VH-VL binders against NFX1-type zinc finger-containing protein 1 homolog (znfx-1). Designs and how they scored, part 20

Target 1, 210 residues: NFX1-type zinc finger-containing protein 1 homolog (znfx-1), of Caenorhabditis elegans (e9p860r1531to1740)
Amino acid sequence: RQQHRMNLTISDKIVKLSFYDNVTDAENVGLYPDVQGMATNLFFWSHTSMEESPDEVSWLNKHEISMTVALVKHLLKQNYTTNDIVVLATYSAQKNLMYREYANVFGSTPDSNVIPVETVDSFQGKERKIVIVSLVRSHRGGRENTGIGFLAVANRICVALTRAQHGMYIIGNGAYIMNNSELWNKIVNNLRRSNLIEYNLPLKCVAHGN
Below, E stands for the ipSAE of ESMFold2; O stands for the ipSAE of OpenDDE; V2 stands for 0.75 times the mean of E and O plus 0.25 times the DockQ between their complexes.

## First folded at step 12 (VH-VL; framework fv_mogamulizumab)

Design d1 (from u4 with heavy chain S103Y; at its last look DockQ between E and O 0.15; V2 from the best seeds 0.00; counts 0 for: pae O 4.9 > 2, placed apart)
Fold by OpenDDE, look of step 12:
Structure d1 (fold): chain C 210 residues (1-210), chain A 119 residues (1-119), chain B 112 residues (1-112)
Amino acid sequence: as target 1 above (210 residues)
Amino acid sequence: EVQLVESGGDLVQPGRSLRLSCAASGFTFSDYDMHWVRQAPGKGLEWVATISYSGKRTYYPDSVKGRFTISRDNAKNSLYLQMNSLRVEDTALYYCARDEGYYYGFDYWGQGTLVTVSS
Amino acid sequence: DVLMTQSPLSLPVTPGEPASISCRSSQSLLHSNGYTYLEWYLQKPGQSPQLLIYKVSYRFSGVPDRFSGSGSGTDFTLKISRVEAEDVGVYYCMQGTHYPYTFGQGTKVEIK
């Protein structure tokens, strides 16, 4: 069994560890180029900003949207196009807010010179060179918080983290998420061991190459 | 970097009062529940008090209820423990600890401050 | 109050060998929200306690894979697959489901 989609870092650090331990990498994925302007082709950009719920059913995280916008702008400066990048939102409210408040950046059609935002479920069976995943869920400390709901479902996690080809960047509260799922606990801890999760996003200087 | 630094520990006689402080830094203090845990010399750990992130809820064991008061000043990133009517059995190293999120335990602890109650 | 009982209280171990610590609660630690708030802490000599395991089986950040937690209801276990010198200290289980929060007596792990 071979995978033909994800770069070697995603395959090794996430997929083989948590989803498909018997999968091997096809030759084509080993030939993928590095993501320009990024220090790595896989990174968890963590934060501790709280989530919001407009209806107590869906969730949004305004800080993550700001982070996403910053990352998208950075990637666009590296001459990536709207066909190269997709944002996956774990919740519809997050997607809707992106479209509503950042219409100059995000849109439903790549042909509109905006970056597409899709929910995880709507992007099943699809792939893109660069995928930004917004996890959204983040709450205060204490012992009376709610669970992470959607993010705890293994199949949805798998879909969210297996859509990227050349690069995947996860935006979320890593410390919080790892508390609510054995799968996330495993993933986040593994990324920590590999220095692939930080509160600061490591970028590659175009001028110096580092 | 997350840091918790306790202070205020002293030698006092039974019946006296003492106020401990915990200075927090390196994180958004107001987002976390905080706790006091104590350890008598050569003994195990004992939960002393909990205060919610907003300070609206406090919890105590019967061993200190009515004598100890936990409080916080989120503007100063500070946690406090007012100890009244101190007893010899209150002698211990007192730790402040942070509760990281809903599902975590006490993920960060200070170095502790020593309270000795002796006649 | 929920009584937490650890066994053994003293555990001498040869480096490289496995270790197992039991923790029993006097009542179920299953919270109404569906989670079980059983935590394991390690206090190394001369240091403050540090979190190892939370919610029965989740490893805290930086905790080696050789540590594992298991159990349900009232019976819980901490296992170390291969004890290392740095694992020496006193291990405490704690229930955070019911107020008042309560700790076990502690298990002193030493190298033989």
Scores: ipSAE 0.024, ipTM 0.625, lowest interface PAE 4.9, mean pLDDT 91
Fold by ESMFold2, look of step 12:
Structure d1 (fold): chain C 210 residues (1-210), chain A 119 residues (1-119), chain B 112 residues (1-112)
Amino acid sequence: as target 1 above (210 residues)
Amino acid sequence: EVQLVESGGDLVQPGRSLRLSCAASGFTFSDYDMHWVRQAPGKGLEWVATISYSGKRTYYPDSVKGRFTISRDNAKNSLYLQMNSLRVEDTALYYCARDEGYYYGFDYWGQGTLVTVSS
Amino acid sequence: DVLMTQSPLSLPVTPGEPASISCRSSQSLLHSNGYTYLEWYLQKPGQSPQLLIYKVSYRFSGVPDRFSGSGSGTDFTLKISRVEAEDVGVYYCMQGTHYPYTFGQGTKVEIK
């Protein structure tokens, strides 16, 4: 099987190692440019901040919103446009709070409200040059383990991790999700072996190259 | 100061119902899972019920499942245990307990309220 | 249900001597979040239970250094390095990893 969407790093480190043994890359994918302003085209920006779930039916993670906004601001300064970037949230409550935070940070100007934030399900079949995925689920106070919910569904994770053309940046609690899913255990371990997961996001200054 | 105060224990006949209350103060009640734990006279501790911080999830051992219902009112900082179809073996001192869980276990307990089921 | 078995069930002690209580579970207490929810509680005569040890080996606030917990998997121990008169009461282990939560039978510690 041959894929025509994803750059080689995403295909090599996510798809070929975690999902499928027999995927090959089309020639055109090797010509994609590196993401400007980033040290790598694939990265898991990890944290240990707790999720919030006041009603146990919706989940959000305010720290991941701050991380996402910081990355979006950086990419916009690299001359990416609203049509180049999407933020995928795994829960609707996260998506809704992200839109509110965009208004706080970017004001109410027409241009500042345009970066799309979608759920994984609503973005199925679509793609973007740069995809930022907010996983949301982490641990919560108390010993009650509500699991990782949506993140345990293999086909939805496959959709979430295959939407990016040029670069993909995953924001989540790596240690927690790997302990709650065999699939995520494989994904996180593959990323660790490749030095593509850490608590500090490696950036690249265009003028300085790092 | 964290306080948990149980009330509603009584002497009742088998087959009757009783509702216990636990008044919480000194902490943000809606942040914590809560439990009922009982101790029959001269016996050990038995976990009876758990309710999650929002009230959406409840758990029971088989000994009380279907007869007891744990509930909470976060606006009133109150925990409840509705006990139906009471049996002699339900005779015990009933404690409410707070569960921090992530860092600690059952870190605060009330003084208990006595339920006696006899004819 | 996870069976928690304590031994001994009765432990007469001499003040100043060490004491040890064993707690064994019928299955692993390792939670999927990476923690082991094995706790020790002391119920002094006429009092409510009080937390001594959480997550196997951590002392709760205000618990003296003479208390220590250890173990893993299914085999756990509470040690008192030198028993004092105020340590009398019934000690319970409890697992909070699996529903239903279960206590051991208790170990009555008393001065001989």
Scores: ipSAE 0.151, ipTM 0.600, lowest interface PAE 3.8, mean pLDDT 85
ESMFold2 (binder alone), look of step 12: mean pLDDT 93; pTM 0.949

Design d2 (from y3 with heavy chain S103F; at its last look DockQ between E and O 0.24; V2 from the best seeds 0.00; counts 0 for: pae E 5.1 > 2)
Fold by ESMFold2, look of step 12:
Structure d2 (fold): chain C 210 residues (1-210), chain A 119 residues (1-119), chain B 112 residues (1-112)
Amino acid sequence: as target 1 above (210 residues)
Amino acid sequence: EVQLVESGGDLVQPGRSLRLSCAASGFTFSDYDMHWVRQAPGKGLEWVATISYSGKRTYYPDSVKGRFTISRDNAKNSLYLQMNSLRVEDTALYYCARDEGYFYGFDYWGQGTLVTVSS
Amino acid sequence: DVLMTQSPLSLPVTPGEPASISCRSSQSLLHSNGYRYLEWYLQKPGQSPQLLIYKVSYRFSGVPDRFSGSGSGTDFTLKISRVEAEDVGVYYCMQGTHYPYTFGQGTKVEIK
């Protein structure tokens, strides 16, 4: 069982590293309920699955799409709606592939069951109760490739970390990002010390209470 | 356990070609950048080539660029170095090495295969 | 190309005593991601090189804690706090920040 005060303390370590003042910090000061069906309100769901880039300009990660869809399905079963959840992608190709996966999973329905997917840049200044962030970048590569792409992701992630009201779930390759950004090294280590990063996402069944 | 085994080194005359191979096992080969590093007898180490995990990018120093070609076959877990227009100064023990992408070091090396170029 | 200059090139040591090897680069090794890709390798007699230190100061798995690396900018140092007989061989620094990757000339460490 989690208290909002403890969650805000953990979030402070991440948000303070962004060095941006915004209303989201004030709204996280214990006014929000716990995210139903989740063991915690902040978590980094890690993996080691590789990225793809056919044109060396845009990037996607198919495994992160599968992880995101699974989490979205879980949250919808907890009675969250399309107005409550947003998926943030760090690349437009990931956004476009997510919408194609929605069609495969949910069918060709025009109803409001489609969870919005936006780029981090296009969501600046907006908020949602629950934010799922797909980091995309995940590879072992030449040192030239790692530095340039990773720095772009890190900057956008600072913006993305201030968009969630109730809970935030980050999907990415923790080992890759921490070893290719000093900022992310600090963030991932803080999450590890608080048991908020793992390869298995901790869920909570609330049907019969705890 | 990680293993890298080089082969194909030989004694050849200047101007000729050789193809080196490196057989990899004990890890998911297609996840890793790979390198060739050489060491002339009694001398230090010299980086010779890099190939990215997908095979899409290759890099060389000017001393071998245009003459050497690194390649990989991820289905066969094999790394190659095609060496054309060999010179006496290419005489060396040639190592293949794995680049660990999370901390970026040459963490595993083969035993090397000897290339001797002499008239 | 980045020139890596090691000093000394030959280092006789007495077991139990400290040893220090310096490495200078002709330009900064700072990568855009905030790390410096300066590595130290040991080649024991008759063996392939082995990684000791990566990113200036991180010990590779299985490397004893008597080995430490330090430095910034263009000046880097490998230290062995207490040399053991198994530490003999040739030590190389290598920069992996800029293509082409380049090694220092090597420092031969041997028991006096």
Scores: ipSAE 0.140, ipTM 0.658, lowest interface PAE 5.1, mean pLDDT 82
Fold by OpenDDE, look of step 12:
Structure d2 (fold): chain C 210 residues (1-210), chain A 119 residues (1-119), chain B 112 residues (1-112)
Amino acid sequence: as target 1 above (210 residues)
Amino acid sequence: EVQLVESGGDLVQPGRSLRLSCAASGFTFSDYDMHWVRQAPGKGLEWVATISYSGKRTYYPDSVKGRFTISRDNAKNSLYLQMNSLRVEDTALYYCARDEGYFYGFDYWGQGTLVTVSS
Amino acid sequence: DVLMTQSPLSLPVTPGEPASISCRSSQSLLHSNGYRYLEWYLQKPGQSPQLLIYKVSYRFSGVPDRFSGSGSGTDFTLKISRVEAEDVGVYYCMQGTHYPYTFGQGTKVEIK
């Protein structure tokens, strides 16, 4: 089996480790360009800001939305287009808030000069050059934890993390999710060993090349 | 960097009161449950009290229930332990500890403050 | 109260050799959220306790791979594959599932 979608870093650090250990990389993915303005083509941008639930069913994280907006703006400055970038929200409430409060940045159609936001499930079978994944879940309250719900489902995690081609950027509370799922534990620890997870997003300076 | 610094330990006689403090820095204090754990000289660890992140819930073992009160001031990034009716068996090094109960345990501990109860 | 029983209480070890510490709980540590809150702490001489293992088998950040936690039912084990000099100290198991939280007696690990 060969994969023809994901860059080598995503394939090596996430996919082969956790989802498809027998998959090899096609030649085309080795020819992918670097993501302009980014230090790496895979990164977990971590935070510890708390989540909210408007209805006790879905979840949102306003801080992650701010992070997402910042990242999108940065990428647009690098001359990426609305057809190049998609945001995947793990929860519908997150998507809805993005559309409602940041309508100048996010929208349902790339043709409207906004960045599309889709739920993970709605983006099955699809792909995009750059994918930003907003994980949302970041809870407090000690040991009275109800789990991470959607994020604990292996198939959905697989879908969320296998849609990107040239670059994937995960926004979430890495420390939290890694300890609420064995799968996330494996993924996050592997990213840590490779220095691909931090509270600060490493950017590449266009002027200095670093 | 996460830091916890205990203070207030002293030598007191039985029946007296003492108030311990724990100053927290380097993290969002109001997001975490906090604990006091004590260790008598040459002995093991004993859980003393827990307070939820919001301060709404508190828990104590029977050994200190009714005598000790854990509280917090999130605006001052401070944890407290009011100890009343002190007994000789309360003599110990008292640690404050942060709890990331979702994922970890008591992941950060202070250096402790020594409380000695002696006649 | 949940009684936590550690064995042995004293464990002399030779550097490079493996070590194993047992911790038994008097009742199930399964929390309603599906996890068992069994933790291992190390207190090195003259220092504060530090977290090693949480939820039975997860290593805390910075903890070397030579440390491993396991367990089922009410029996839990901390293993050190190859003991190093820096591993000297007192090891405590703790259950954080049921109030009151309770520690084991501690196991003093020393170099022979």
Scores: ipSAE 0.047, ipTM 0.617, lowest interface PAE 4.9, mean pLDDT 91
ESMFold2 (binder alone), look of step 12: mean pLDDT 93; pTM 0.953

Design d3 (from q1 with heavy chain S56K, light chain N58Y; at its last look DockQ between E and O 0.27; V2 from the best seeds 0.00; counts 0 for: pae E 5.2 > 2, grease 19 > 18.9)
Fold by OpenDDE, look of step 12:
Structure d3 (fold): chain C 210 residues (1-210), chain A 119 residues (1-119), chain B 112 residues (1-112)
Amino acid sequence: as target 1 above (210 residues)
Amino acid sequence: EVQLVESGGDLVQPGRSLRLSCAASGFTFSDYDMSWVRQAPGKGLEWVATISYSGKRTYYPDSVKGRFTISRDNAKNSLYLQMNSLRVEDTALYYCARDEGYYYGFDYWGQGTLVTVSS
Amino acid sequence: DVLMTQSPLSLPVTPGEPASISCRSSQSLLHSNGYTYLEWYLQKPGQSPQLLIYKVSYRFSGVPDRFSGSGSGTDFTLKISRVEAEDVGVYYCMQGTHYPYTFGQGTKVEIK
């Protein structure tokens, strides 16, 4: 069994570890270019900012939206287009807020300057060169915390993390997520061992190479 | 540095009301659940109330339920405890505490404010 | 309500010697989320309580390794491998699994 979609880092650090341990990499994925402006083609950009729930059903994280916007703008400066980038939101409220408050950056109908945002479920069977995943959930405090709900579902996690080709960037609270799912615990710990999770996003200057 | 500073403690007669305040600094107040814990003179600790980060959920023991109300103003980084129908047994040092129960516990405490209920 | 019972209530200790405090709950403290919310707090003389141990056996930041927590279900223990003068105070166990949260009576640790 071969995979023909994901770069070698995603395949090695996430997919083979947690989803498909018997998969091999096709030749084409080994020829993928580096993501311009990024130090790595896989990174977990972590934070500890709290999420919100407008209806106690869905969730949003305004800080993650800001992070997403910053990352998207950076990538656009590297001459990536709307056909190259997609944002995957784990919750519909996150997507909706992106469309509502950042209409100049995000949109349901991609043009030369607007980046599409889709829910994880709506992006099943699809792929994109660069995928940004917004995890949203970042709870603190109460002992009655029951976890991260749908975000802990293995199939959903698999879909969310297997859509990217050239680069994938996960935005979320790594410390929180890893304590609410055995699968996320495994993923985050593995990324930590590889120095692929930090509170600061490592960028690469194209002009200077650092 | 995380700081919690209680105020509002006073000497009052039974049946009266009192409002305690807790000023928080050094962290994003709106991200954390908060609690009140009290300690009668020479006695142990007793949980009094907890409020969620958003203020949407509140919890009380039966000993204060219906009499005490915990609230918060996230814009002012303030926690409150409205105490009505005070009883002599409510006499205690009242601590404001940050509730990180999911991760740790009550990880930061204030110095406390003394409430004395006496005839 | 969950009754928390500590023993002993008074514990005189010689510096350098070990100390052990027991805490028993009237029902299991295992939460449905898989964690056991048993915490230990220390209140030093004239000070506010401070968190020592959380989730039975984890030391909070800054807590020396001479402190250790253990147990499961309804039986829990706090141990100090070698008591120091700075360890004097009242130790409380607390369950945070069930509302209302409840504390043990406290154990006063003092130097002989």
Scores: ipSAE 0.126, ipTM 0.676, lowest interface PAE 2.2, mean pLDDT 92
Fold by ESMFold2, look of step 15:
Structure d3 (fold): chain C 210 residues (1-210), chain A 119 residues (1-119), chain B 112 residues (1-112)
Amino acid sequence: as target 1 above (210 residues)
Amino acid sequence: EVQLVESGGDLVQPGRSLRLSCAASGFTFSDYDMSWVRQAPGKGLEWVATISYSGKRTYYPDSVKGRFTISRDNAKNSLYLQMNSLRVEDTALYYCARDEGYYYGFDYWGQGTLVTVSS
Amino acid sequence: DVLMTQSPLSLPVTPGEPASISCRSSQSLLHSNGYTYLEWYLQKPGQSPQLLIYKVSYRFSGVPDRFSGSGSGTDFTLKISRVEAEDVGVYYCMQGTHYPYTFGQGTKVEIK
């Protein structure tokens, strides 16, 4: 089977190693441009920050909101538009909080240049040039382990990680999720072997060279 | 310098109530879970309560559940333990502890405040 | 509840010599996340407890190299390679894997 959506790095390091072993790449995906301002087209931007559960049944991660906004700001400075980028949140509470933070940063008028934020389920079957995925689930700062919820459902993770054409940037607590899922253990280890996961996001200075 | 200072320990009769306080300084109090741990005279340590950083989740062992209430005021950097229906078995030195249980454990402790329940 | 059993309960030691304290749990302390939440605390005379060892074998900040922890599953050991006068006090193991969190009975280490 031949895929026509994903950049070769995403296909090679995520899809072929973790989900499918018989996928080949169409010629057009090998010709996709590199994401401007980024050192790589695939990266897991890891952190150790806590999740929050404001009503004890829904989840959000405020640090991932800040990381997402910072990356969105960077990409907008590279002349990407609202049609080029989507943010996927694994929980609706995270999506709603991201829109409120967007209002604080970019204004809340109808004419505001706001990058769309969708849930993984609502974005099934769709694609974008650049996808930012906020995983949300992490520890709560205490000794309890409340699992990883949505992140344990393989089909939904496959959807979340296969929406990007040119580049994909995953934001999450890598150490936590790899210790709570065999699937994520495999994904994170594949990314570590390729130096595609770290606490600092590698950027590329476009003004001083391409 | 992380500092935890307990107060409110007293001599009380069985069936009475008492409220303990813990004043925190030297760290961002609202970022940390907090616990109470007690030590009866000449005995070992017993965990008695934990409260999450936001105050929304609380945990107790069966020995105090329903009688003790842990609470916090993040604006005042203060942790509390409301102790109702006190029993002789509750006699102990009560420690306030910072609960970094995900990575370390009870990494900072106060000096303790003594609660004596007798007569 | 997980029962934590320490032995010995009293450990007189000769200064400069090694000491070893055993801690046994009534069930495995291996958490599903791959960590074992077994901690060691020291309470020196007249002082509050202090964290020595976390996750079985990691020394907390400022803890001297003469302290080491080991073990797995249900059996754990704290070793002091060369006891010094400042090491006297009561040592407690504690499990944080299962609610409610529980301590061992304590081991009193004293100079003989």
Scores: ipSAE 0.105, ipTM 0.599, lowest interface PAE 5.2, mean pLDDT 86
ESMFold2, look of step 12: ipSAE 0.054; ipTM 0.573
ESMFold2 (binder alone), look of step 12: mean pLDDT 94; pTM 0.953
ESMFold2 (binder alone), look of step 15: mean pLDDT 94; pTM 0.955
OpenDDE, look of step 15: ipSAE 0.032; ipTM 0.629

